# VH-VL binders against Lon protease homolog 4, chloroplastic/mitochondrial (LON4), part 19

Target 1, 223 residues: Lon protease homolog 4, chloroplastic/mitochondrial (LON4), of Arabidopsis thaliana (Mouse-ear cress) (q9m9l7r79to301)
Amino acid sequence: VIALPLPHKPLIPGFYMPIYVKDPKVLAALQESRRQQAPYAGAFLLKDDASSDSSSSSETENILEKLKGKELINRIHEVGTLAQISSIQGEQVILIGHRQLRITEMVSESEDPLTVKVDHLKDKPYDKDDDVIKATYFQVMSTLRDVLKTTSLWRDHVRTYTQACSLHIWHCLRHIGEFNYPKLADFGAGISGANKHQNQGVLEELDVHKRLELTLELVKKEV

## First folded at step 6 (VH-VL; framework fv_mosunetuzumab)

Design t12 (from a4 with heavy chain Y102I G103L S104T)
Fold by ESMFold2-Fast, scan of step 6:
Structure t12 (fold): chain C 223 residues (1-223), chain A 121 residues (1-121), chain B 112 residues (1-112)
Amino acid sequence: as target 1 above (223 residues)
Amino acid sequence: EVQLVQSGAEVKKPGASVKVSCKASGYTFTDYYIHWVRQAPGQGLEWIGWIDPYSGGTKYNEKFKGRATLTADTSTSTAYLELSSLRSEDTAVYYCAREYDILTGDYFDYWGQGTLVTVSS
Amino acid sequence: DIVMTQSPDSLAVSLGERATINCKSSQSVLYSSNNKNYLAWYQQKPGQPPKLLIYWASTRESGVPDRFSGSGSGTDFTLTISSLQAEDVAVYYCQQYYSYPTFGQGTKVEIK
């Protein structure tokens, strides 16, 4: 799959994210992917540069234009998200997150745009009737209900989840009652005020109980 | 005023199914979850499950999973509980109840009057 | 499941006297991040559905008389009727909503 670097935050499954692709070669490759059966790419968060003094989006955009092949693969996290290419309008590409991916290797003959081989990751098996996991799930759900009621800030984050959630927060709050454990963990993390490292940690956690616990910590910070 | 009005008493034989209705009025039906709770004669309250009338989504108490089916008809503002493979132990008053607020948790401000289901041979 | 245990099973109290009902949960129903106890109390009279009295362990439902009060936190909760009236004869149930709803077995309050 084509590897798309994300500068500011990881793409969480179930969320949509607009990105701006200024590189004509990358944009052309994404347009070609949409013409075929497989309108998908991999979306991977950029690692922080140890020498980074500024979180300026302008500086990050300049770096993205210069990183190619092995330089780019060394600057992105190994675990990312299978992204459906929903629309392309000029330089704007809308991605929809589906599931976790792990980069296994670079396709050496396809360095511009960077193409990688990936493993599709699956949640570790879990017992949905386990009382401890179930208790954590309901704590996450209860906390989300409380926070969404009291904090208008979260409404902006909710708008990026699904088309249903973007239309009305009340519909979204009812809809979360149907979420299985992984979906609730991902949703809570994605709408939380978590930084990119915390959200990347959630994305990397394949143990459903641990992922729910990570999400609970993130939503609890909003109190 | 808010009201939940349930269907009348039922007498069923072991192995049969029963379907109880709960008609809501006085509020927007799709804005509140409907829960089902039963009470055997002289016993306490036991939670069966809930339905979100807006989405049709449901949650069940494990004890009733596979035997209880919750549905809702938004055109008539009516929720339904169907319980299959009835046993004498299922003899109880069945209540529908409105969740106080989907944002605050599963406690119940309005209850139906109850439907007595008797299972006997 | 969280198991709710009430005590006593029944009590007889003279009119105007204090009635106290206890409720214990098998695990904490206090959510530390919002500092709320996910506990409600209901009153049920013969032939009637339960009526909500108290939620969040101590918040009285609108229209519920001041003589009813709830207290406690974590695993130990109390419903108090400060001055019992004739219309208070009923069975009282505690309910947790920290996880799937579960109820106590009930406490029957009668006049002496």
Scores: ipSAE 0.000, ipTM 0.441, lowest interface PAE 12.0, mean pLDDT 82

Design t13
Fold by ESMFold2-Fast, scan of step 6:
Structure t13 (fold): chain C 223 residues (1-223), chain A 122 residues (1-122), chain B 112 residues (1-112)
Amino acid sequence: as target 1 above (223 residues)
Amino acid sequence: EVQLVQSGAEVKKPGASVKVSCKASGYTFTDYYIHWVRQAPGQGLEWIGWIDPYSGGTKYNEKFKGRATLTADTSTSTAYLELSSLRSEDTAVYYCAREYDYVWGSDYFDYWGQGTLVTVSS
Amino acid sequence: DIVMTQSPDSLAVSLGERATINCKSSQSVLYSSNNKNYLAWYQQKPGQPPKLLIYWASTRESGVPDRFSGSGSGTDFTLTISSLQAEDVAVYYCQQYYSYPTFGQGTKVEIK
């Protein structure tokens, strides 16, 4: 798949993310992929570096522009997200996150878009009727509902985030109780004040119960 | 070209077990869930369960829990349905079917096997 | 389980005329959070497996002729064949995937 580096945060399954692709070869490859019935790419968070905590997206993009092939693959996390290419307008590409991926090897060794082989990761099997996992799920849900009901800043933060990506995610908040366990964990983490490393940790956790526990910790900090 | 090819017809006695195979080709086997659906002669379709070939995780229709076992062999891209303690009412055509897409909640089926007739009689 | 009920059990339609098949679910299959109806339609010809025609209640599968259309929301759904052709003789099934999959009992479409 084509590997797309993300400078500021990982793509969480179920979320929309706009990115800006300035490399015309990468953009052309994505446009070609979109002509397929199921156009997909891999989205991978750029690894943290002491100097990469820059607030400038242009500076970060300049670094990515200079890093290609082996250098780029060493600078991205190996676990990322299968991203559906929803739209392309100019340099802006809208991605929809679907599933976790792990890079197994690099295919591209030239100045062409970085292409990697991936394993498609799935959640470890779990019993949704297990009382302990179910209890954690309900704790996450009740904590999210409490935070949404008691803080205007939380509602404003969620509204700003969803407005940037998609209005229908706000509609989903009415029915968070209907989310399955992995989806609730991902949703809670994605809308929390978690930093990119905490969200990357949630993305990497394939044990559904542990992922719910990580999310619970993140949303409790918002109370 | 995506293709699901099932094993041939079986005739079994009541109380026996049957194991039906479904060999996938033309796509990455571990990327899609495989579902099993049966159809008794002259009747409608009944869902049995699904298997995730990547994780080995399974879900069963409550009606078949304890009698049906779904497995997958990734080295041969083959899914299996084993049904035990067979009764005459288990006589049906058994289908394997591929889940449509990566998208959440897509438990509808774009490709089906040709079907395997299992007849349970004395 | 969500019970799916189709009507009629069978219908005979003249070549070139409209065929209408109804499907009712025992509870709503509309997911309010995404405003999607978790309903699909299949065509099954004798000796063949079912073939996907429609998903998300109204989205036509690639390669399916435009004379096939799906409509409805919540608990009441319709499959319409606007101009019946000879190759459309088959049994048609609706399927919900709001919960674990369940199918309607089928509607047999024949030429008059």
Scores: ipSAE 0.000, ipTM 0.428, lowest interface PAE 15.1, mean pLDDT 80

Design t14 (from a4 with heavy chain D101Y Y102D G103S)
Fold by ESMFold2-Fast, scan of step 6:
Structure t14 (fold): chain C 223 residues (1-223), chain A 121 residues (1-121), chain B 112 residues (1-112)
Amino acid sequence: as target 1 above (223 residues)
Amino acid sequence: EVQLVQSGAEVKKPGASVKVSCKASGYTFTDYYIHWVRQAPGQGLEWIGWIDPYSGGTKYNEKFKGRATLTADTSTSTAYLELSSLRSEDTAVYYCAREYYDSSGDYFDYWGQGTLVTVSS
Amino acid sequence: DIVMTQSPDSLAVSLGERATINCKSSQSVLYSSNNKNYLAWYQQKPGQPPKLLIYWASTRESGVPDRFSGSGSGTDFTLTISSLQAEDVAVYYCQQYYSYPTFGQGTKVEIK
């Protein structure tokens, strides 16, 4: 899959993210993927550079244009997200996150754009009826319901997830009540005020109970 | 009523490919992983791989990697197994099976009726 | 790769008597973080697909008669049929899901 670097935050499964692709070769490759009925790419968060200046959208976009091949793969996190290419309008590409990926190797270092081989990651199996994980799930659910009712967090973040949550708060509350454990963990993390490193940690955690615990920590900070 | 209904028996020559379908009904197709398992006549069960219909992501048993291709069509709630470069040892009943609720466990609550694939020259 | 070994290969038990089937894994299928055993049991009758009986080593699937029970932990597991009925004639398979799924070779249960 084509490796797309993300400058500001990882793409959480279930969320959509607009990106701007200024490199004509990358843009052409994404358009070709859609034409071939393989409308997918990998989306990977950029690693921090300890000496880099304060990030801004303009600065990170300039860095992305400079990084190619082997240098780019060394600057992105190994774990990322399978991204469906929902639309391309000029330079704007809309991505929808599906599931976690792990980079295994480069297809070719001489190719531009960067293409990588990936393993599709699957959550560690868990017993949904186990009392301990069930208790954590309901703590996350009740905390999210409280946060969504008492703050404007749903307005700012949930519109990047689902049309139901954009429409009205009570439709959103009903919708999330149907979420399974992994989906609730991902949703809660994605709408929280977590920084990119905290969200990357959630994305990398394949143990669903541990991921729910990470999400609970993040969402509790919003109360 | 959850059902997985598979396509009919196939007879193929060595070197050919076969594509088996598994049509799901009675539940939300994208909420459950679909696995493929085969059983040679008089033998035990052998796992081939899984597909996540939501993401299109797949995983294969190393024995079948490169020969098996798993796909899913969300518009028709149908999963497919395509096996290429068929050999006589591929003669088996092929099952699709739904992973237990939550897309996390690799044990199976509903199975298709099976599709007999016979490879003979 | 986790190898699953069942014993015996076949078992003949009188109607109403107890049947026990053993399953051993080449490595532990107990996950220490949640204290769960990643093991399932299936029943396969002639001409039918397998049917789930037990998961998480000891949890009985809905609709499965209470004469079926699973026990064990780590590498050693047992399926018990407390009072064999005529309809229980089948091949029984254990399956681990700690890693990618692997099945035991099967145990054929017949009426004596």
Scores: ipSAE 0.309, ipTM 0.718, lowest interface PAE 4.4, mean pLDDT 84

Design t17 (from a4 with heavy chain D101E Y102W)
Fold by ESMFold2-Fast, scan of step 6:
Structure t17 (fold): chain C 223 residues (1-223), chain A 121 residues (1-121), chain B 112 residues (1-112)
Amino acid sequence: as target 1 above (223 residues)
Amino acid sequence: EVQLVQSGAEVKKPGASVKVSCKASGYTFTDYYIHWVRQAPGQGLEWIGWIDPYSGGTKYNEKFKGRATLTADTSTSTAYLELSSLRSEDTAVYYCAREYEWGSGDYFDYWGQGTLVTVSS
Amino acid sequence: DIVMTQSPDSLAVSLGERATINCKSSQSVLYSSNNKNYLAWYQQKPGQPPKLLIYWASTRESGVPDRFSGSGSGTDFTLTISSLQAEDVAVYYCQQYYSYPTFGQGTKVEIK
């Protein structure tokens, strides 16, 4: 798959993310992928540069245009997200996160744009009827319901989610009540005020109970 | 309610390819991984791989990597196993199976009825 | 590759008597973080696909009769049928899911 670097935050499964693609070669490759039955790319968070303290989006975008091939692969996190290419309009590309991916190797003949081979990651199996994980799930659900009812997070963050949560709070509350454990953990993390390192940690955690615990810490901070 | 219905028996010559279908009904097709397992006559069960119908992502048993291809068509709720370069040792009943719950285990609550693939000259 | 070995290969038991099937894994299928054994048991009757009986080593699937029970931990597991019925004549398979799925060779249960 084409490797797309993300400068500011990882793409969480279930969420929309608009990106700007200035490189015409990358943009053309994404348009070609969209014409196929599986219009997907990999979205990977850019690693922090030891010398970089810049929060400037313009400066970061400039750096992304310069990173190619092996240099780019060394600057992105190994674990990312399978991203569906929802729309392309000019330089704006809308991505929808699907599942976690891990880069296994670079495709040598496809360095510009960077193309990588990936493993499709799967959550470590868990016993859904185990009382301990079930208790953590209900704590996340309860805390998230409280946060969504009592804060502006419903309007400020939920709008980036692909489900009916963008319409009304009561539709959102009904909808999340039907989430399985991994989906609730991802949703809660994505809607929280977590920084990119915290969200990357959630994305990398394949143990669902541990992921729910990470999400619980993040959503409790909003209360 | 939940059913996995597979295509009919196939007879193939060595070196040919076979494509087995598995049509799902009674649940949301994209919510569950589909696994493929085979059973040679009088033998035990052997796992081939899984497909995530939601993403199209796959994982293969190393023994079948390069010969097996798993695909899914969400518009028809149908999963496919294509096995190429067939050998006599590939003669088996091929099963599709739904994993128990999305993310909760690689063990299987519903199975297709099986498709007998016979490889002979 | 985790190798699953069952014993015995075949078992003849009288109606109403207890049947015991053993399953051994080449490495532990106990996950220390959740203290669960990643092991399932299936029943297969002639001409039919396998049917799930037990998962997480000892949890009985909905609709499975109480006479079926699973036990064991780590590398050694047992499926017990406390009072064999005529409809229990089948081949039984253990399966690990700690890594990619692998199955035992099967144990055939027959009536004496």
Scores: ipSAE 0.667, ipTM 0.837, lowest interface PAE 1.5, mean pLDDT 86

Design t18 (from a4 with heavy chain Y102W S104T)
Fold by ESMFold2-Fast, scan of step 6:
Structure t18 (fold): chain C 223 residues (1-223), chain A 121 residues (1-121), chain B 112 residues (1-112)
Amino acid sequence: as target 1 above (223 residues)
Amino acid sequence: EVQLVQSGAEVKKPGASVKVSCKASGYTFTDYYIHWVRQAPGQGLEWIGWIDPYSGGTKYNEKFKGRATLTADTSTSTAYLELSSLRSEDTAVYYCAREYDWGTGDYFDYWGQGTLVTVSS
Amino acid sequence: DIVMTQSPDSLAVSLGERATINCKSSQSVLYSSNNKNYLAWYQQKPGQPPKLLIYWASTRESGVPDRFSGSGSGTDFTLTISSLQAEDVAVYYCQQYYSYPTFGQGTKVEIK
């Protein structure tokens, strides 16, 4: 898959993310991928610490325009997200996060854009009827419901996930009530005020109970 | 009612390819991984790989890498196994199976009826 | 690369008597973080696909009769049929899912 660097935050499964692709070779490759039935790319958070402060975002984007092949792969996290290319409008590309990926190797060092081979990651199996994981799930759900009910500010945060969460809070509450354990953990982390390192940690955690615990910690800070 | 319905028996010559289908109904196709397992006559079960119909992601048993290709068509709720460079040892009943409940385990609650693939000269 | 070995290969039991099938894994299938054994059992009758009986080593699938029970931990597991019925004649397979799935060779259960 094409490796797309993300400067500010990782793409959490289930979330929409607009990106701006100024490189015409990358944009052309994404347009071709979208034509071919499997319109997917890999989205990987940039390792560069400069991307963690808001003052450096413009300089980080300038650096991303210069990084190619081997230099780029050394500056992105190994674990990222399979991103569906939902739309391309000029330089704006809308990505939808699907599943976790791990980079295994680079396809070609001379080729532009960067193309990598990936392992499709799968959550470690868990017993959904275990009382301990069930209790953690319900704590996350309860905390998220409280957070979503207490502020209209969260509407701006959650609108990147689904239209149901952008229009009315009760549509959003009904929607998340149907989430399985992994999906709830991902949703909660994605709407939390977590920094990029915390969200990257959630993305990398394949043990669903541990991921729910990480998410619970993040959303409790928002109450 | 959950059902996995597979395509009919195939007879192939050594070196040919076969493509087996598995049509799912009675549930949301993209919510469950589909696994493929084969069973040679009078022998045990051997796992081939899985496909995630939601992402198109796949995982293969090393024994089948390069020869097996798993695909899924979400518009028809159908999963496919294509096996190339067939040998007599590939003669087996091929099953598709649905993974139990959204990643709670690589064990299987519903199975297709099986497709017999016979490889002979 | 976990190898599953069942014993015996074949078992003849009288109607109403207990049938015991053993399954051994080449390495532990117990996950220490959740204390669960990643092991399932299936029943297969001639001309049919396998049917799930037991998962997490001891949890009985919905609709499976209570005469079927699973036990064991780590590397040694047992499927017990407390009172064999005529419809229980089948081949039984254990399966681990701690890593990529592997199955035992099967144990054929017949009426004595």
Scores: ipSAE 0.671, ipTM 0.839, lowest interface PAE 1.6, mean pLDDT 86

Design t2
Fold by ESMFold2-Fast, scan of step 6:
Structure t2 (fold): chain C 223 residues (1-223), chain A 120 residues (1-120), chain B 112 residues (1-112)
Amino acid sequence: as target 1 above (223 residues)
Amino acid sequence: EVQLVQSGAEVKKPGASVKVSCKASGYTFTDYYIHWVRQAPGQGLEWIGWIDPYSGGTKYNEKFKGRATLTADTSTSTAYLELSSLRSEDTAVYYCAREYDYGSGDFDYWGQGTLVTVSS
Amino acid sequence: DIVMTQSPDSLAVSLGERATINCKSSQSVLYSSNNKNYLAWYQQKPGQPPKLLIYWASTRESGVPDRFSGSGSGTDFTLTISSLQAEDVAVYYCQQYYSYPTFGQGTKVEIK
């Protein structure tokens, strides 16, 4: 799959993310992928360097255009997200996150855009009837319902969620009541005010109970 | 009522391909992984791979990589196993199975099985 | 891959007597973070798909008779049928789900 570097935050499963692709070779490859009914790419968060907090957004975007092949693969996190290419309008590409990926191999060092081989990651199996994980799940659910009712996060973040939550808060409250444990953990992290390192940690955590605990920590800060 | 209903028995010649279907009902198809497992006559169970109907992501047992292809059609809640370059040793009953309670790793519901016979 | 080895390959037990099947994994299937053993047991009768009996090494699936019990931890596991009934004649398989699924060779249980 094409490896797309994300400068500001990782793509969480279930969420939309608009990105701007200025490189015409990358843009053309994404258009071709979408045309062939294989409208998927890998979305990987760019690793911090000493200048990441001091550089402007335009400088970061210029750096992304200059990073190619082996240089790019060394600058992105190994774990990312399978991204469906929902739309392309000019330089703007809308991605929809599906599931976690791990880069296993670069296809070719001469390739532009960077293409990588990936493993599709699966959550570590869990016992949903275990009292401890069940208690954590209900704490996350309760805290999320409070956050969605009492904060502005519903307006800014939940509208980017691909399910019923994107349309109306009341549909979202009904819908999340039916979420399984992984979906709830991902949803909560995605709507929280988490920084990119915290969200990357959630994405990398394949233990569902640990991911729910990480999400609980993030959403409690919103109350 | 949760059910996995598989397609009927197939007889194939060596070198051919076979495509087995598994239609799910009674639950949200995209919430559960579908695994494929085969059993040669008089022998034990052998895992082939899984598909995540939500993402389309797949994982294969290395023994079947390159010959097996797992797909899913969410509009019909149907999973498919296609096995190519068939040999006589591929004669087996092929099962689809739902991963119990989404992430548990064990299999709570199985299809009835599809007998694939490869003979000259 | 994690290799699952069952013993015995077959056993004959009189009706009403105790049947014991052993399963050994080539590496631990105990996950330290949740203290769970990623092991299941299945029953398969001729012409039927396998039926889940036990998961998490010792948790009985809904609808499974209480004469079936699972025990063990780490690498050594046991399925016990406390009082064998005629309908229990079947092949039994252990399965690990700590990594990608692998099954034991099966143990055939017959009436003595």
Scores: ipSAE 0.067, ipTM 0.667, lowest interface PAE 6.6, mean pLDDT 84

Design t20
Fold by ESMFold2-Fast, scan of step 6:
Structure t20 (fold): chain C 223 residues (1-223), chain A 122 residues (1-122), chain B 112 residues (1-112)
Amino acid sequence: as target 1 above (223 residues)
Amino acid sequence: EVQLVQSGAEVKKPGASVKVSCKASGYTFTDYYIHWVRQAPGQGLEWIGWIDPYSGGTKYNEKFKGRATLTADTSTSTAYLELSSLRSEDTAVYYCAREYDYSGSGDYFDYWGQGTLVTVSS
Amino acid sequence: DIVMTQSPDSLAVSLGERATINCKSSQSVLYSSNNKNYLAWYQQKPGQPPKLLIYWASTRESGVPDRFSGSGSGTDFTLTISSLQAEDVAVYYCQQYYSYPTFGQGTKVEIK
């Protein structure tokens, strides 16, 4: 799959993310991929620079334009997200996060665009009827309901979620009641005010109970 | 009612390819992983791989890497196993099976197809 | 890969008597973080696909008769049929899902 670097935050499964692709070779490859039956790419968060300098938007865009092939693969996290290419309009590409991916190797050390082989990651199986994970799930659910009812922070984040949460808070409250454990963990992390490193940690955690615990800590900070 | 209905028996020559289908009904096709398992006559069960119909993602048992290809067609709720470079030892009943519980909570199987006998003989 | 070994290969039991099938894994299938055993049991009758009986080593699938029970932890597991019925004549398989799925070789249960 084509590897797309994300400068600001990882793509959490279930969320939309607009990106701007200025490289015409990358944009053309995405358009071609979208014409195929499986219009997917990999979305991977950029690692922080070793210089520890704070980056500006223009500096980040300059880095994205210059990083190619092996240099780019060394600058992105190995765990990312399978991203459906929902739309392309000019330089704007809308991605929808599906499942976790892990980069295994670079294909032919291609530089334009970077193409990688991936393992499709699967959550560690869990017993949904176990009292411990069930208790954590209901704590996350309860805390999310409080966050959605009592704060406006969620409004911008929920707007980017693929389930029908855009019209009214009551639609979101109803939908999350039907979420399975992985979906709830991902949704909670994605609507939280978590920084990119915290959300990357959630994305990398394949143990669903541990991921729910990580999400619980993130959403508790929003109350 | 949840059902997985597989295509009919196949007879192939060594070196040929075979494509077995598994049509799902009675549930949301994209919510459950589909696994493929084979059973040689009078023998035990051997796991081949899984496909996620939602993403198209796959995982293969190393024994079958390079010969097995798993695909899914969401418009027809049908999963496919294609096995190439057939050998006589590939003679087996091939099953599709739905992973237990919504969204991949276990690699054990609540519903199975009826099986497709693939015979490889010269 | 985790190798699953069942014993005995074949078992003849009189109607109404107890049948016991053993399953051993080459490494533990107990996940320490959740204290669960990643083990399932299936029943297969001639000409039919396998049918799920037990999962998480001891949880009985809905619709499965109470006479079927699973026990054990780590590497040693047992499927017990407390009072064998004629309809229970089948081959039984254990399966681990701690890693990629592997099955035991099967135990054939017959009427004595």
Scores: ipSAE 0.580, ipTM 0.816, lowest interface PAE 2.1, mean pLDDT 86

